VH-VL binders against a2bn08. Designs and how they scored, part 10

Target 1, 238 residues: a2bn08
Amino acid sequence: MAEARLQRLLRVYVLDTSALTDTRLRSLLGSGSLDEAVRRFAELIASVRIAYGVEVYMPPTVYEEARRFLLSNGVTVQSFEALAAWITIKPPTRHEIRIPASIVRDYVEEVRARLARGLRVAEEHVRRAFEAGGLYAAETASREARREKLGAIIRGLRERYREATRHGMLDSVEDLDAVLLALEVRGVLVSNDEGVRRFAEALGVISIDPPKFISVLQGLLRHSKTGGVAREEAHSTS
Below, E stands for the ipSAE of ESMFold2; O stands for the ipSAE of OpenDDE; V2 stands for 0.75 times the mean of E and O plus 0.25 times the DockQ between their complexes.

## First folded at step 1 (VH-VL)

Design t6 (framework fv_traxivitug; at its last look DockQ between E and O 0.02; V2 from the best seeds 0.00; counts 0 for: pae E 15.2 > 2, placed apart)
Fold by OpenDDE, look of step 2:
Structure t6 (fold): chain C 238 residues (1-238), chain A 122 residues (1-122), chain B 107 residues (1-107)
Amino acid sequence: as target 1 above (238 residues)
Amino acid sequence: QVQLVESGGTLVQPGGSLRLSCAASGFTFSSYWMTWVRQAPGKGLEWVANIKQDGSEKYYVDSVRGRFTISRDNAKNSLFLQMNSLRPEDTAVYFCARVGYKWLRYGYFDYWGQGTLVTVSS
Amino acid sequence: QSVLTQPPSVSVAPGKTARITCGGDNIGSKSVHWYQQKPGQAPILVVYDDSDRPSGIPERFSGSNSGNTATLTISRVEAGDEADYYCQVWDSSSDHVFGGGTKVTVL
C-alpha cells in the first residue's frame, strides 16, 4: 500500500495558476519567450505522459485564470492549446470533500487576524493623510504637491494593506480548487505560493514548487533514455 | 522656532530623588503629547514616559513604573519628570521631546532638547 | 514587547550608498521613524512614517518599510553622515520602542 501510494504520488500532479506563471519557468525550459516556454512545457508533459503515464490535472477555474494570463502576456492560442491538450481539466467534487473543522477554525482565526491588521494599516494611513493635509494646505502648497503627496500615501496604503491581509494566505477560490483537487486525486500539488502550500500541508497534501516539478519531469526522461541504451548495448554484446 | 530645554540633572545617591524640568517654547505646548527619552552612557535610546495634553493619561516604561512620575504645566509650558528611588541603572542623559503629530499619542518625535545628565552613584 | 533589531555597525565609502535595516515582527504594518545622532548631540529626526522627510533633511535620506524589515537608505554618503542611527515604532502595548542603534562609519 505504501509503495503503491508512493508510485501514485510520482505520477499524479495538480497545477495551480502560479505553476504556469512562475517567472523561472523560462530559464528552466531554456526558452527566450513565454510562448516558447509554454510550448516546451507542453512537449515535456506529453513526453512524460506517454513514457511514464504521468497525469497532470487542473481545475477549470485555474485553467481559465491561466489562459487569461498567458494569452495576455504574449502566448499564442496555438501554444496554449498545445499545453492544454496534455492537461486534464477536472473540477474537484466539492460536495463530497470533507475538510476537518479544525482547519476551518484555524483559517477563520487567520482571516480575522489579517482583517484586524488591515484595519490598523488603514487607520494609520488616514492619520497620515489628515496630517499631510495640514502640512500641504491649499494656502501653502501647490495643487501638484498635494496631489503627489496624496498619491504617495495611497500607494503606501495599497502596498501595506495587501501585505498585511493577503501575503502568505490562501486568498483565491482557484487556489482552493487546486488544493481540493489534489486531495481528491491524491496527487502532488504544484505551486509557488506559500499560503497555498501551507493550506495543502494542513490537509495532508504534498506540494512542490514549479522548478522542482520541472526537474522531476526532466529527470524521468533522462532515466528512460539511459535505461534504453543500456538494454540495447547488452543485447548487442550477447 | 520650537525649543525644548531640559534642566535638573545632577549627581544623586542610590535611593535618592530628583526632579527634571523641560521648558518648551515656539509652539502650542498644550496641543501635543510630550515624552521623556533617556540614553545611558554608550548605550541606545530608551523611551521612558509620555503624557497627554491635559495630563489625564500617563504611560511609562516598565522599569520605571511606580518610581517615576511624568507631569506637565501647560500654563508654564513645562514638562516634568519626578524620579524617586533612583538606581544606578537610571544613570543617563534624559531628553524631553515632542510627539510630532498634534493631538496624537503615537508617532515620531520631531523636536528634542539637548538633554540633561542624571548620574546615580554611591 | 516589540523588539527592533538593527545591525550594530555599517561601513560605507564616501559617495556610496548605506543601508541600515530595522527588523521586527510585522514591522511592515507599523510606521517606522528614523533618527540620526552624532556624538554629544540630541537625536534628529531624518525619516518619519516609513518614507517621509522632515524639512531640511536632504533627499539623500530615504526610507522603506515592508514585511519584517524597515530600511533607511543614505545615498551619496558624506563624511558628515557618520553617526548613530535609530529606528523607532509605536506599539499599543509598549508605547514607543527604539531599535538598538546602528553606527555608520564613513571610510
Scores: ipSAE 0.015, ipTM 0.521, lowest interface PAE 7.3, mean pLDDT 89
Fold by ESMFold2-Fast, scan of step 1:
Order: structure tokens, then sequence, then C-alpha cells
Structure t6 (fold): chain C 238 residues (1-238), chain A 122 residues (1-122), chain B 107 residues (1-107)
């Protein structure tokens, strides 16, 4: 089984949105700008495809979101399209992909549990607002102070509600498409999103984070020579 | 490879305090809920406490609530259990365990430490 | 899910099938996990999410979960399977609940 896993880790990858919006790309690729990082990433992917037949995929939904993010953050159209030229952009064949009904059942049960938890968070913050700004207290505090206190409670509610309902959960079609495409092409998902990676594992899809992905590709170009292995091992453990 | 190593178990007097430590390696510690599970001599497993990845949520079994405090140091890959007001009933081997998960399934304990024995006796 | 009921012991002959039950109200709506513990050792996860096996656990171990009863099934039992077995669920209160344990004796 180790040989089969290693082959998949070396040959086929699927990128989710987080793989291309990771702000660490500049540092990981030794670049002064995000635009330069995107160009160097394109060169890296091209090199491993030519030398080892490594295929990198992404769904159109991920392509469009990554494009919007990168172009709004100083990446040129030319640099992005140079990267995209080495990536196979295709949607998952959703009609033909099957997942166990147990996964769907668990998803429904998990969503309901998280919604119930979110409701409890909301009720707690309604109680806090009530206690802080009740009819009795309203006559003593200034209008500005009351407005400021209410705003703080609302911000706390939003943060706690997000943690209760969304953290570690699949909540976008882009993420779903990436996992489904990885399942279809029998590839490794590249993502730094905990919920996306958990969902991938539930479907039997192996996932790695973007720093590990870049490290793996750079390691392949060293041709497994003793010096390259030693340097990569030192980098991974330090 | 995943490793969890507990330490700190010893003999303590009733009413005393003790701090247990768990050193984690071989995985991204900050990405997992962590738990303490105990086992009294000749008895079954009993969950004690769990802690969220960032330490923001902590949960305890009723019998230790207010007496035990679970905490973690993600920079040092370490989990702790501070035990106060110890009772003879707290005598047990204390295991550190990682809370595994599939994205939609409830938590299970995929890796366990060897355990550390705490004896509360006069 | 406040309590999980397991039989205290199960005896089985080598090569036969052992079945360990875990009873709980509406346990079929929860995910059940199973652990093996040998004397002086830490528990080992043998089945998770009702029926999935961790890498390295033999296919002889399987699980099911329906209604008010979850079952761990060990087929073609070997002497090395003699151990205590515990079921566990993650309760809606964020508590983890263990069954009382079943001692499997291979005769």
Amino acid sequence: as target 1 above (238 residues)
Amino acid sequence: QVQLVESGGTLVQPGGSLRLSCAASGFTFSSYWMTWVRQAPGKGLEWVANIKQDGSEKYYVDSVRGRFTISRDNAKNSLFLQMNSLRPEDTAVYFCARVGYKWLRYGYFDYWGQGTLVTVSS
Amino acid sequence: QSVLTQPPSVSVAPGKTARITCGGDNIGSKSVHWYQQKPGQAPILVVYDDSDRPSGIPERFSGSNSGNTATLTISRVEAGDEADYYCQVWDSSSDHVFGGGTKVTVL
C-alpha cells in the first residue's frame, strides 16, 4: 500500500482555492512579489510535468476564484495565465461521481448539530445584550455608550457563531469541486483548509498542504540524489 | 510517526495537586483536539477532558469539573492536565490521546500515549 | 447518550466468530468507535465510524450500528485477539462516553 500511496503523491494533484491564495507563496518560492511567486510556481509545475509527467488539476470554479484573488493582489494576467497553462482545468463529472449515502446522512446530521450550536450562541448573546441594555439600564448610560456596547456584543456573536457553525466544515462549491475532481482523477488534494481535507479523507482522498506540495515538487527535481535527499530531509525536520 | 509521551504521575496525598504533561510529535499538534482519558486499576476507560485546537474550548467530565484544568502549549507541542483537590477516586492511569476525525464523524481516539500512573492515597 | 452497555465477558473458540455488543438509546444515529486493550498496554483503535478500519487492523475486525445496538465482530478469532474491548461515542454534550468494556476470552 505504501507504493500505491507514494505513486499518487508523485503523479497527480488537484488544487483547491487555498493552494493559490496562500500568502506564504512569496516566502515558499523565495520571491519578492506575489507576481514573481506565481511565475516561479508556473516554472516549477512545468518542470515536473516535463521531467516526470506530474499532472496538476483544478476545477473551473477554483480557477475563477484564484484568478480574481491573484489579479486583485498585484498578479498580472500574463503571469496567471502562464501558471494556468500548465494546469489542467476541468470540472468534476458530478453526474457520474457517487458518494456513499452514509456521507450524505452524516452531513445532514452534522449541519443540524452545528445549526443548533449556533442558535445557542445566538441566544447567549441576545441575553447579554438584554442584560447590558435592558429598559432599566437604558436611562443611565449615554446613547453612544449603549450603541458601542451593542456593537461589541454583535461582533462577539458573529465570531462565536462562525466558530460554532463553519470552522472545519465544507461550505463552498469551489471546495466541493476540488475534492470531487481529486476523487475522479485519483489524485492528491492540495489544501490548507481543515474542513476540505477532512471531507477529502472521508472519501478516501489523500491531502497535503501547499508548503508540502511545493517541497515535494522541488524534491522531485533533485532526482532523489543523495545530496538532494539530505537537504530536503534537513529542511523538513528543522 | 505519531508519538504521545505522558509524564508527571506519582503518589499524592488526598487534597493534593499534581500536573501531568504530554509531549506530542510526528503530526501538526495545533490542528487537533486533544484529550485525557483515565483508567482506574481493574476498571474501564473514562474520558476526563478535551481541549480544542486553539485552547478556546475546554470540556470536562462532571466528577472533575472545577478541580482539573486542561491546557495546551502549541509552540511546544505539549498538553497538560492540572489536577487539584485530588481524591482517592482519582487514582488511575492517565492517557493522553489525539482526537481523530473524519470530516462528518464524531471524534475517536486514533493515537494514545503509554499512560502515567497517579495514585491518591494517605 | 449518557450510558453505553456492554456484556462484561464473551468466550469464543479459536477460528470462530466473536460478537461484542454496545447498547445505547438511538446509538444507530451516532458514530461508534471500538478499542482493543491488552494487559499493561494502551488502547488501540480497531474500528471507527461504525465500520471503518485503521491501517494495520486485520479485515477480521468489522463493525455495524443500527437502532439501539452497535456490534464489533471478530471473525476467525486468534489467541492474540484475547483482550478487553471498549465501545465509545462522542455525545452531543461534547463528552466522550465509553462502554464498560468486554473481556474477550479465547478458549
Scores: ipSAE 0.014, ipTM 0.437, lowest interface PAE 7.5, mean pLDDT 82
Fold by ESMFold2, look of step 2:
Structure t6 (fold): chain C 238 residues (1-238), chain A 122 residues (1-122), chain B 107 residues (1-107)
Amino acid sequence: as target 1 above (238 residues)
Amino acid sequence: QVQLVESGGTLVQPGGSLRLSCAASGFTFSSYWMTWVRQAPGKGLEWVANIKQDGSEKYYVDSVRGRFTISRDNAKNSLFLQMNSLRPEDTAVYFCARVGYKWLRYGYFDYWGQGTLVTVSS
Amino acid sequence: QSVLTQPPSVSVAPGKTARITCGGDNIGSKSVHWYQQKPGQAPILVVYDDSDRPSGIPERFSGSNSGNTATLTISRVEAGDEADYYCQVWDSSSDHVFGGGTKVTVL
């Protein structure tokens, strides 16, 4: 029973959107275009499925999000469909999934802490704006110069507020679905988003980032009698 | 049962170095932020450092920044504090503690070790 | 940067109520945690998030937090409650901050 769980964790993966939109995808697959990288990714997934029975899952919400992004960025429908053919699209069974109440409470406390930090950022920038207003009143600055200074302060506020409150936090239903599906199928979550991975860790879900995922799959094929995707990729870069 | 056991405290000369260890058991160590808190003889509690679950973020009280390094080895369920350039004011009992929320930096310390005494004296 | 002010000591007769204060500017906007420490021992958490008790802490321990003052209340005080008590908050500029501690003596 422990052996069956370990074998599943080695061969069952769930992708979030970041696994397909990671900017390192083209570099890791040795491609100059995103469309070619998607095709090579599809071949990689197909090869490990055939050679080792590796299963790759994706929730429908993540599927639609990834599709919109990739098609908008020059990936052809044919290339995306070639990738999707090797991925099992399955919604999480949300009403049957158990989550410990402490995890929900921890999430609420994290939100409260981030809101408090966001308020501190806002207070800092209000003080900067007040100080700048006093300086411009004393120095006869033009109305345009004063408006530009205020604009810079507001841009700084927006940037740091977003970093303080949203960075590294689970804040989308698509990301939640990926975590829930990984929990349900007892698979490894593939994501480059720290908030998503942290939430998964709290639920006992193992997670890896997309470069590690690619590396693991490529490593499996180097030891395969029938798989040649990694060697073929090497030739295409010469 | 959650247990935290510190070790490595001893007498050290000013300017010397020392590494403290904390062995964790009874919980999933890699799911929690961990902390060091110290208490000088006859004085109150002072927070020293925090470390994220995967070790990627570390925070220090100003008085030890640049001299102390917190680290962890999740495979060995161990937390460490490397203390360099030690000063007499670093003399204290050092406690290992767990942050009570699984993935939050903020919060309370729900389990503490027994502490290990570090004495910095010439 | 935050400073938490606790009285250095509080005396209370057995069976009576001890109140230990923790003062700070706008501390009512923060979650306050309380620790008990007996001589030669590690601290233990007795109240967290202003008023919640960990498992194993008797209901005689309660907390409140409003305005500039958080309070740990120990009702029906027993000799075994004699200890040092520390309040603690998280602060964005200072990370974790402890009060100076209050020695509770049971007379």
Scores: ipSAE 0.000, ipTM 0.417, lowest interface PAE 15.2, mean pLDDT 83
ESMFold2 (binder alone), look of step 2: mean pLDDT 93; pTM 0.948

Design t7 (framework fv_traxivitug)
Fold by ESMFold2-Fast, scan of step 1:
Formats: C-alpha cells, sequence, structure tokens
Structure t7 (fold): chain C 238 residues (1-238), chain A 120 residues (1-120), chain B 107 residues (1-107)
C-alpha cells in the first residue's frame, strides 16, 4: 500500500501555466532558445511516459494560456503541439470535486483582508497625489515634470496594489483548474506560484517547482534497476 | 502635542489574561489607524496588531491571532489590547503607536510602553 | 515569511558618515521607514517613505531604497546619534515588518 501510494505520487503530475512559462526553462533543459527548450521538454516527457508510464496532465485553460505565452515568445506551433501531444489535456470534473468549507472560509477571510489592505494602498497614493498636486500647483513647474510625477505615483499605486492584493494569492481560473485537476487525478502539482502551491497544500496536494520536476524526470531516466525500458527498446528496433 | 500613554502591564502566569490600555491626546484619535508593537527584553521591535479608524478592520501577527483582540473607544480616545492564553514568549514591552496620517505606512508617534511579564 | 535583514552593529567616528542597510526581497518596490531608539525610550520616526524626514529630524538623516537594499545614512554623526535603528515596511502577507535592528556606536 505504501508502495502504491509512492508510485502514484511519483508518476502522476499536473502542470500549471508557470510550469510552461518559467523563464528558467531554457537553462534547465540546456538550450539556447525557448523553442528548443520546449522541444527538449517534449522529448523528456515522452521518454518518461513511454519508459515508466509517467502521466502528465494540464487543464484546457492552462493549455490555452501557455500556448498564447509561448507563441508570443518565439516558440513555434509545431514545437508546442509536440509537447502537448504527450500531455493529457483534461478539465477537472468541477461538479464532482468537493472542497471542505473550512478551506473556503479561510480563503474568503484572506480575500477580505487583502481587499482592505489594497484600499489602504489606494488611500496612501491619493494622499501622495494630493500633496504632490499642491507642490506643483505653481505655473513654474513644466507640463512634462507634472506628467512625470503623476505617472510615478500611478505606477507606485499599481505596483503596491498588486503586491497587497495578488502576491501569494490564488487569483486565476487557470491556477484553480490545475489544483482541482491535481486533486482529482491524485497527482503532484508542478508550479512556482506561491499562492497556487499554498492552496494545493491546504487540499492535501503535494507540489513541486519546475526545476525539481525536470530534475525528477531526468533522474527517473537515469535510475535504471531492472525491467522493461520501452524507449530504449523502440530505439533499438530502427 | 501628541501623547500616547500605555498602562496595564504586569506579571501574569502562563495561560493567564491581561488587558492593556493606551490613552491618546493631542490629535483627532478617530482619524487614525492605531497599532500595538512589542519588544522582548534585549530584542527588536515586532508588530502585534492594528485597527482601522472606526474599528471595522483589525489585523494581527500570526503568533497572537485568536489569542489577542485589539479594540478602540473613539469617544474616550482609548486603544485596548486584550491578551488571552498568554505564553512566556509574549513577555515584552508593549508600545502604542499612531500610523502616520499622510504619505506613510509608518508610525509617527509612540507611547513610552508598558511591560508585560509572563512567568510562573 | 517576510524578513528584513540589518547588520547587528555599526561603529562610526564623530563627524563621519554611518550607513545602515536593510535587506529584503524586492524592498525597492516598498516604502521603507526608519526608527531611532535610545535605551529605555520609545522609538522615534527619523525617515519615512524611503527618504522623507519628519519635522524636527536633522537634515543629516537621509534614506534611499532600490532593488533588494534600503539604506539609512547619517552624515556628520554626533554622539547623540548613538542608538538602535530599525527599518520597517508594510507587506501584504505580514502587514508591518521590522528589521532586527542595528546598534550604532559612535567611537
Amino acid sequence: as target 1 above (238 residues)
Amino acid sequence: QVQLVESGGTLVQPGGSLRLSCAASGFTFSSYWMTWVRQAPGKGLEWVANIKQDGSEKYYVDSVRGRFTISRDNAKNSLFLQMNSLRPEDTAVYFCAREDYYDSWGFDYWGQGTLVTVSS
Amino acid sequence: QSVLTQPPSVSVAPGKTARITCGGDNIGSKSVHWYQQKPGQAPILVVYDDSDRPSGIPERFSGSNSGNTATLTISRVEAGDEADYYCQVWDSSSDHVFGGGTKVTVL
């Protein structure tokens, strides 16, 4: 039973968007371009699926977001679809998945606290704008100087508001779908997003970051005791 | 002039309860967020809790959440900290502080502090 | 958990410049506040919003904040500047966070 549980935890993975958009992906797979990195990633996933039956999943929402990002950053359609061919694209069965009310309650409390903090950030920047406006009320200040000061205050507001409300928070449908799918297939979530990983942990879902995931898959291919190795056998038949 | 005066600090046994008070004067108390900050003997400053102008929002450091309750009485210009299930690690000087009104999340005025000792 | 790292102590000769650092992930995107605390006394705000001074604080006190390091600079140090100094930020996950403090000793 312990062995079956360990096999499940080591052989089933669910990718969120960050697993495919991690800027370290190029370096982690030893390539000079993101397109080459995606092709190498596809080869790696294919190899572990064929040799060891490793299952890799992602929700359609993650597929669409990752595709949009990668294609905008120099990855070809062919390279992305080659990767996707070895990943099971499946939505979580939302109507059947149950979440404890305590987790929902804690999430609601955290959202409320963050909205309150976001309002404090907004109030602070309103005060800064008011004071700055008073200082620059004289006609001696150039239009360009006033524009620059206003822009700096708005930029500061946006950055601090994002930090107050979104940092370390589960805040997208894509991320939720990845966590729910991981819960459903009893797999390991692959994500470098703190908020996504914390929410997964609350549901009892184990998570690892993309570098660890790649390391595990590479290690699995190197770790050969005895038994059938489908990829090596397939290569030998040519 | 702005003044904040804490009171209520004393020796209490672990598991005990204690209420701290802070008397504010020299400013419109109801217009400011108020904060409690503590400092263990020979250690640094640690934020404990804060409360919005009207008392509608309250926030706590994780180690005291569920044990401490911050409150205020704007009619009496008073801030309170109800401390329950006290632990030896709660031993500290507790400071009352005002959050800055303009352009700052900092604490512009502080009281002199009141010492809470949690020991058998 | 948000952590702000300060050196435990800094020694400076009278008339020289003391620099106290406050390290934190992406601290340059946050407002950093600095407090002076003398033995047996309450802290006093000496610099707020990275570089602004409250009324009554000498011009010798200044601040900067960029990247992962904020710095409090005390120019033309006087014996009366000997104290513990704390940096502080507001963080969405931790609310208000203080650094561990730096003891400034004037030689």
Scores: ipSAE 0.006, ipTM 0.435, lowest interface PAE 13.6, mean pLDDT 83

Design t8 (framework fv_traxivitug)
Fold by ESMFold2-Fast, scan of step 1:
Parts: C-alpha cells; sequence; structure tokens
Structure t8 (fold): chain C 238 residues (1-238), chain A 124 residues (1-124), chain B 107 residues (1-107)
C-alpha cells in the first residue's frame, strides 16, 4: 500500500512558473528557440502521459504567469496551448488546506529577518544619495548628470532590496498555489526557485528542479520504448 | 469581415426553454474559445458560459449551472446556448463573444469581437 | 469568488482626463481588460492586458494595474467617449468577472 502510494506520487507532478521560465529549457530539450523547446516539452509530457499515466498539473495563477512570460519571449499562442493541452489546470482548494503552526512560525521569523535586511539596504542607499548630492553641489555638474546619478542609486536600491527581501523566499500567490496544489494532489513539485522548494520541503512535499524533471521524463521514454517489447511479451504470457 | 450574429431571443414563460444561436464569419471559428455574456435591462455585464475550441471544456456561472448548456458546431461556424428551466432573472440581452486564439479564460487577451446581442425576456 | 468594484459614475469636462478605477483583491497580479459600451450597442474592447490597445483604439486610452487597483485613463476626453466602461479579469474560482460598470458623462 505504501509502495503503491510511492509509485502514484512519482507519477504526479506540479509545475510552478520557474519550471516553464527556466532559461536552460532550450538547452535541456536540445532546441535552438524557446518556441521549439515548448513544443518539445509538450511532446515529452504527452508521451509520458500516454505511456505511463504521468499526470502534470499547474494552478491557473501559474498558467497565467507562465503564458505571459513565454508569449513575451517569442513563444506562439499555438505552441503554448499545445503544451497546456497536456497539463491539468486546477486551482488548490485553499480554504480546506491546513498549514502547521510550526511552518507559519518559521516563515514569520524569516520575514522579520528579511525586512530588517531590507531596511539596512534602504538606509545604505539614502546615505549614498545624500553623499552624491553633496558632491554635485560642490562640483559643477549638469542637471542631466545629476539625474542620471540619482537614477543609478535608485536602480541599485531596487535590485539590492529585491535580493534582500525576495530572493530565496516564498513571496507570491503563484508560488504558494503551486505548493498547495502539490500538497493536495500528493505530487512532486517542479521548481527552480530555492524559496518555493524550501517551503514545499518543510510541508513534506518532494521537489525537484526542471533539469531533473526533464531527465526523469526522458529516462521514462527510453525505458518505455525499450520496455515495450518486454510488456508485449508479458502480455502474451498472461 | 470579422463578425458574430446572435439569434433566437424571444419572450418565454418561466420554466420554459430556449436555444440561442451565434453565427461566426470572417475568422477561423474552430481556433477560438467562445463565450456567452448577458446584460439585464439597465444592469451590467455578466459572464454566462464559455467553451473550448473543440468543445472538450465547458464552464458556467453558478446561477445557470445545470440549466444551461453551451455547445458549438465548428463545421457550421456556430455557437449555441440551450437554456432550460428559465427564470425571470434570466431576462437579459445575450451576447456571444470571441477571445483571441487558443485560451480565452487563461489568456492575456480580452474579448475582442462581440455580436450585437439577442434579447431574452422571461415573463408571464 | 472575486468581486470588482467600480465607481457608478464619473463626470469629466471635454479635453480633460477621466480616470476609472477597478478595485479587487490582488488585482495587480491579474490581466485587466476594459470595455466601452454605448446605449443599445455591443461592448467594444478598448484596453487589454492592463495597458495594451487593440488596433483602431485611440492612444488617448491607456491603462495601469498595481496592488488592489486597476485604472483606465482617458486623456483629452471627447463627447464621443461618453459611455459605460467595464473592467474584467479572469479568476480561477469565478472564471470571467466583470466590474459593475462606470458611466462616464462628458459635461
Amino acid sequence: as target 1 above (238 residues)
Amino acid sequence: QVQLVESGGTLVQPGGSLRLSCAASGFTFSSYWMTWVRQAPGKGLEWVANIKQDGSEKYYVDSVRGRFTISRDNAKNSLFLQMNSLRPEDTAVYFCARDHYGSYRYTIYGMDVWGQGTLVTVSS
Amino acid sequence: QSVLTQPPSVSVAPGKTARITCGGDNIGSKSVHWYQQKPGQAPILVVYDDSDRPSGIPERFSGSNSGNTATLTISRVEAGDEADYYCQVWDSSSDHVFGGGTKVTVL
């Protein structure tokens, strides 16, 4: 029964946005363009579903985010919909899913630490802006040069603030939906996002990255094609 | 000439049935999700139902689920809405609308082609 | 289960800017579409995916969407812009959700 449950778990996958936006997707699928990679990914998922009953899910929030990214990066509507046709789009039942208090406690502590880091980043950039302003008041500099310097400081603040607060943290509804859906369908989460994977693992959800996922599916297809003769022989012997 | 034309709206008694039709022309009908949207007199727009390109997926607003059936005939470029157990609150102008290629409900595209609407009045 | 809140009416003078808001929980994470409807006519898509315009829609129409509020902005308003305007999103639990509509009156 436990063995049957493990076999079922290994055949159910949930994709988060990073699974479809991973810049290595083209290389992993041996394609020259992202559009071709998406079509090959569709073929791969279709093949394992037909041969092994492998189910691939994603929540609607992830679907919309992935679609927006892919269409903005040269993927055609037809190619994306061909991929989506083999993925079960399903929202998690958020109001019925329960999260352990220990997970919430750890999350709150991490948020507090990251907010403190973000404040330090903000203070640093306020000091930089003040110092830059003082320099340009003393030296002769064009209004345009002053605006460019201020712009650079603001861009630096945004990037370092994002790094301090968001990197490696579960901080979006899309990410949460993927984890909750994986928990609900008792599936494996496919994600290249450290924060999403850490949160999933804390909930007991197995996670793998997109390269490992593609490798597993390709391995299953190799086994299926070579094992097809063995299955026919087994069928013949009743 | 991209166009949608609704027909079939009429006066029906409460509890009655009615079938609406929507004729599409000027585009590849089989490549698009299709939608029914209604508007009660003097009120706002309300989504009713939608259907995938091949008819394999159908979704409904809660208030009509089990009473209305959306369907399509791609060979005839036609969309249908079968309405059963009609109620006075179903009184509205019914529009058919197209979404952009492939994925109407999950897309970043809006409903870009609308018919003129057909009036359904449910009254004694 | 999503609900979109629009003001019932907005009055604007010709040549000025009209702003129509669409409020919804976390609406900034969704693609917002805007429709114009004149009396006795079918709706017309004027803005899609927050800020894009269909072919044939004047550049005076623009949109934005962040946090809990999406906004349709009509610059240099003309008498012909007088209409009802509806926002719309797709939601996983409610499918297509329309706002209640805003009547724009050009005075």
Scores: ipSAE 0.000, ipTM 0.392, lowest interface PAE 20.5, mean pLDDT 82

Design t9 (framework fv_traxivitug)
Fold by ESMFold2-Fast, scan of step 1:
Structure t9 (fold): chain C 238 residues (1-238), chain A 124 residues (1-124), chain B 107 residues (1-107)
Amino acid sequence: as target 1 above (238 residues)
Amino acid sequence: QVQLVESGGTLVQPGGSLRLSCAASGFTFSSYWMTWVRQAPGKGLEWVANIKQDGSEKYYVDSVRGRFTISRDNAKNSLFLQMNSLRPEDTAVYFCARTYYDILTGRYSYFDYWGQGTLVTVSS
Amino acid sequence: QSVLTQPPSVSVAPGKTARITCGGDNIGSKSVHWYQQKPGQAPILVVYDDSDRPSGIPERFSGSNSGNTATLTISRVEAGDEADYYCQVWDSSSDHVFGGGTKVTVL
């Protein structure tokens, strides 16, 4: 397995927020709660750092967002700080990092196109709400039915607007910081966000999803029982 | 580790009712949207209904709206589909599926684990 | 409403590349997911979020999505890849929408 071999040689990872909010995290770590999953994740990261020198990074912007999310979803401060203790929290050196102008130009053009699509989605839903209001004004439905219809249109607007403007696009400072930090430390980005991963790939940054990241770390720990010398030899020859 | 086991499928007369169950194990059931997907004999997949983690939101395909009711019992790790006023065109294998949901963006997008399915035949 | 169009069938020789298309209005603005289903079995997820693979799915499976067409590509096809393949998106007006399915025959 060429991919499995490459993963064994990679020792530096950068987490974005999605690495800690992935709904698969609980099942992948065999945990009944998110709090337990976070504690097991901390133990896993600690184990690979001690055994293999694996370094895991996270920008402060990602730290704050992950902390806010996890604490609001039943994770204790103690469990989160136990995880953070094994992660190097540092910002990317933004003023020193260079991005090719072609990538910036393409990004600007895509943002413009998506804003135009978002406006069209908004106009469509305004039209739908107006038409639906006309039907209900004829006294053909109850007040509750009218509220349900309006709520559905508003939900549709918000979700379609998000799809039109955000899907497949790098659109947050947290995500950008994770990509920039991965570029700076020459690490692998851990993310389940398509837009973030596509942007990272354009910059030459390798990315993997959270399930694969956990699988790689668990695999490294299994290999320590049978191939310590072979693992070190593989690393030194690349 | 993740398991979804459907039950309740049987032969029913047109106009009849049937309740399907899905028993979930190996994951925190209360943290996932859940979905019912059906497949008529020799046909493709069709989304039927989904339900939010806490049961507060439910959505249905137009052809079953008003006839089918999706529900869940998080304490028992169980998903249900109550089917009323059954029609011959409801004949299908019904699959229970775990729906991946990105909590931060409010998106749910794909089915990462599926049950084996349970066959419902509506015939006279 | 969203409608996803797939070719009904694709024939491919062992070791060659199969390409399965999924057509939809502005599908490039959505996340496309792909499922493999063998006779008498439940579907399994083979590609998600346009191009990502779940653990355990071979690297031969890849995806792309732009404009009005998403594509599932299976390189170096093996007999065990013979199955029905379905694309799927989530849409706010239609919820989860599946394509009609493509039967891949390996001969």
Scores: ipSAE 0.000, ipTM 0.395, lowest interface PAE 17.8, mean pLDDT 82

Design u1 (framework fv_dusigitumab)
Fold by ESMFold2-Fast, scan of step 1:
Structure u1 (fold): chain C 238 residues (1-238), chain A 126 residues (1-126), chain B 111 residues (1-111)
Amino acid sequence: as target 1 above (238 residues)
Amino acid sequence: QVQLVQSGAEVKKPGASVKVSCKASGYTFTSYDINWVRQATGQGLEWMGWMNPNSGNTGYAQKFQGRVTMTRNTSISTAYMELSSLRSEDTAVYYCARGTEYYKWSRGEYSYFDYWGQGTTVTVSS
Amino acid sequence: QSVLTQPPSVSAAPGQKVTISCSGSSSNIGNNYVSWYQQLPGTAPKLLIYDNNKRPSGIPDRFSGSKSGTSATLGITGLQTGDEADYYCGTWDSSLSAGYVFGGGTKLTVL
């Protein structure tokens, strides 16, 4: 049932690592430290689970990555475990999950487009190197100075090529696991990563960023506490 | 613990050369680029160039080409920056900084500086 | 005349939040990763943010970064007196003057 699916989408969330390593987590939860933010996040998740049956998942690969990051950034083991107690750690059933061939085709086309962008970046830097070489010869520059300029252009090429070909792409097992788990549990993916979210959307998985996720959970609790004001909200036409 | 320790303050006359050293410890010296950045009194940060300790390859900012030379001695994990034909405008604090990890491939090399030396004050006056 | 443009100064009271902008072009911020550095008076710069929005271990979560198009932003929340410093954005410039470039710096005063 479509209605049953809609209810599930409103109550089931899957976190990727960026949801827990977002550098704004402290400010999003109004706390004085990351450790305090993690504790407040645990309280928020616990509250919506108890009041509304909201379920939060993450794959083991995401759990390990988030744990390493948070513990390295001043979060205590006790605070992290308090959060993890309210999250269901579950791997996606990879061998049973099917994705349409059209998604694979689109991903291949995107890779091909990015390789073409990379070639354009390479061609641009060949032009720059040629022009810079001509300018240096005209100015009677030393061979060493010319080699150093070439080195700088090659480094710029490598950085722009990397940006052109890899930025905004799904490129890790942890991210893939989060998307696959969201697909499997029919939940909403929580991610601050453009490439992860784009891939999820291609699979029909709704995604939101961590600020929106926290806002939704806080909104659920405010609705419960304000009662009449929230219930008075009328339906709006599109 | 990663640490970059630079040589002491220098006072030079116009036209002289200065050679600043940067001794690395706590990591594999040949795995990360060393960059040099200077800061004139009351001014901002100015990138001078990079040096790859494994290959010896360098890349210098256009402004310093012909006057700067960046080298290393891998046996003592030390990088050097030599600036020649000094002018009063070269009076600045000179920093070495560890750049992108050369051999890591997860997303390639990124140009950022995670550890910095304490700085070497170079004064050029008569 | 830095290649990247930052406001020369910003100020706020303890506990408040500030944002520092960094504007460039397609040859630098538009196509490359942005980093942010903090320089306390009399000290060497320290890395605050790399890869647009990531923090090194040991940097408080009060510091955040973002990038959109040819501009980047550093956010600081819960300001403390110890945050008084100069802040610099930095990135690679892929133009004919190729090399690493810094913004002109922003002096943060915590009143």
Scores: ipSAE 0.000, ipTM 0.387, lowest interface PAE 16.7, mean pLDDT 81

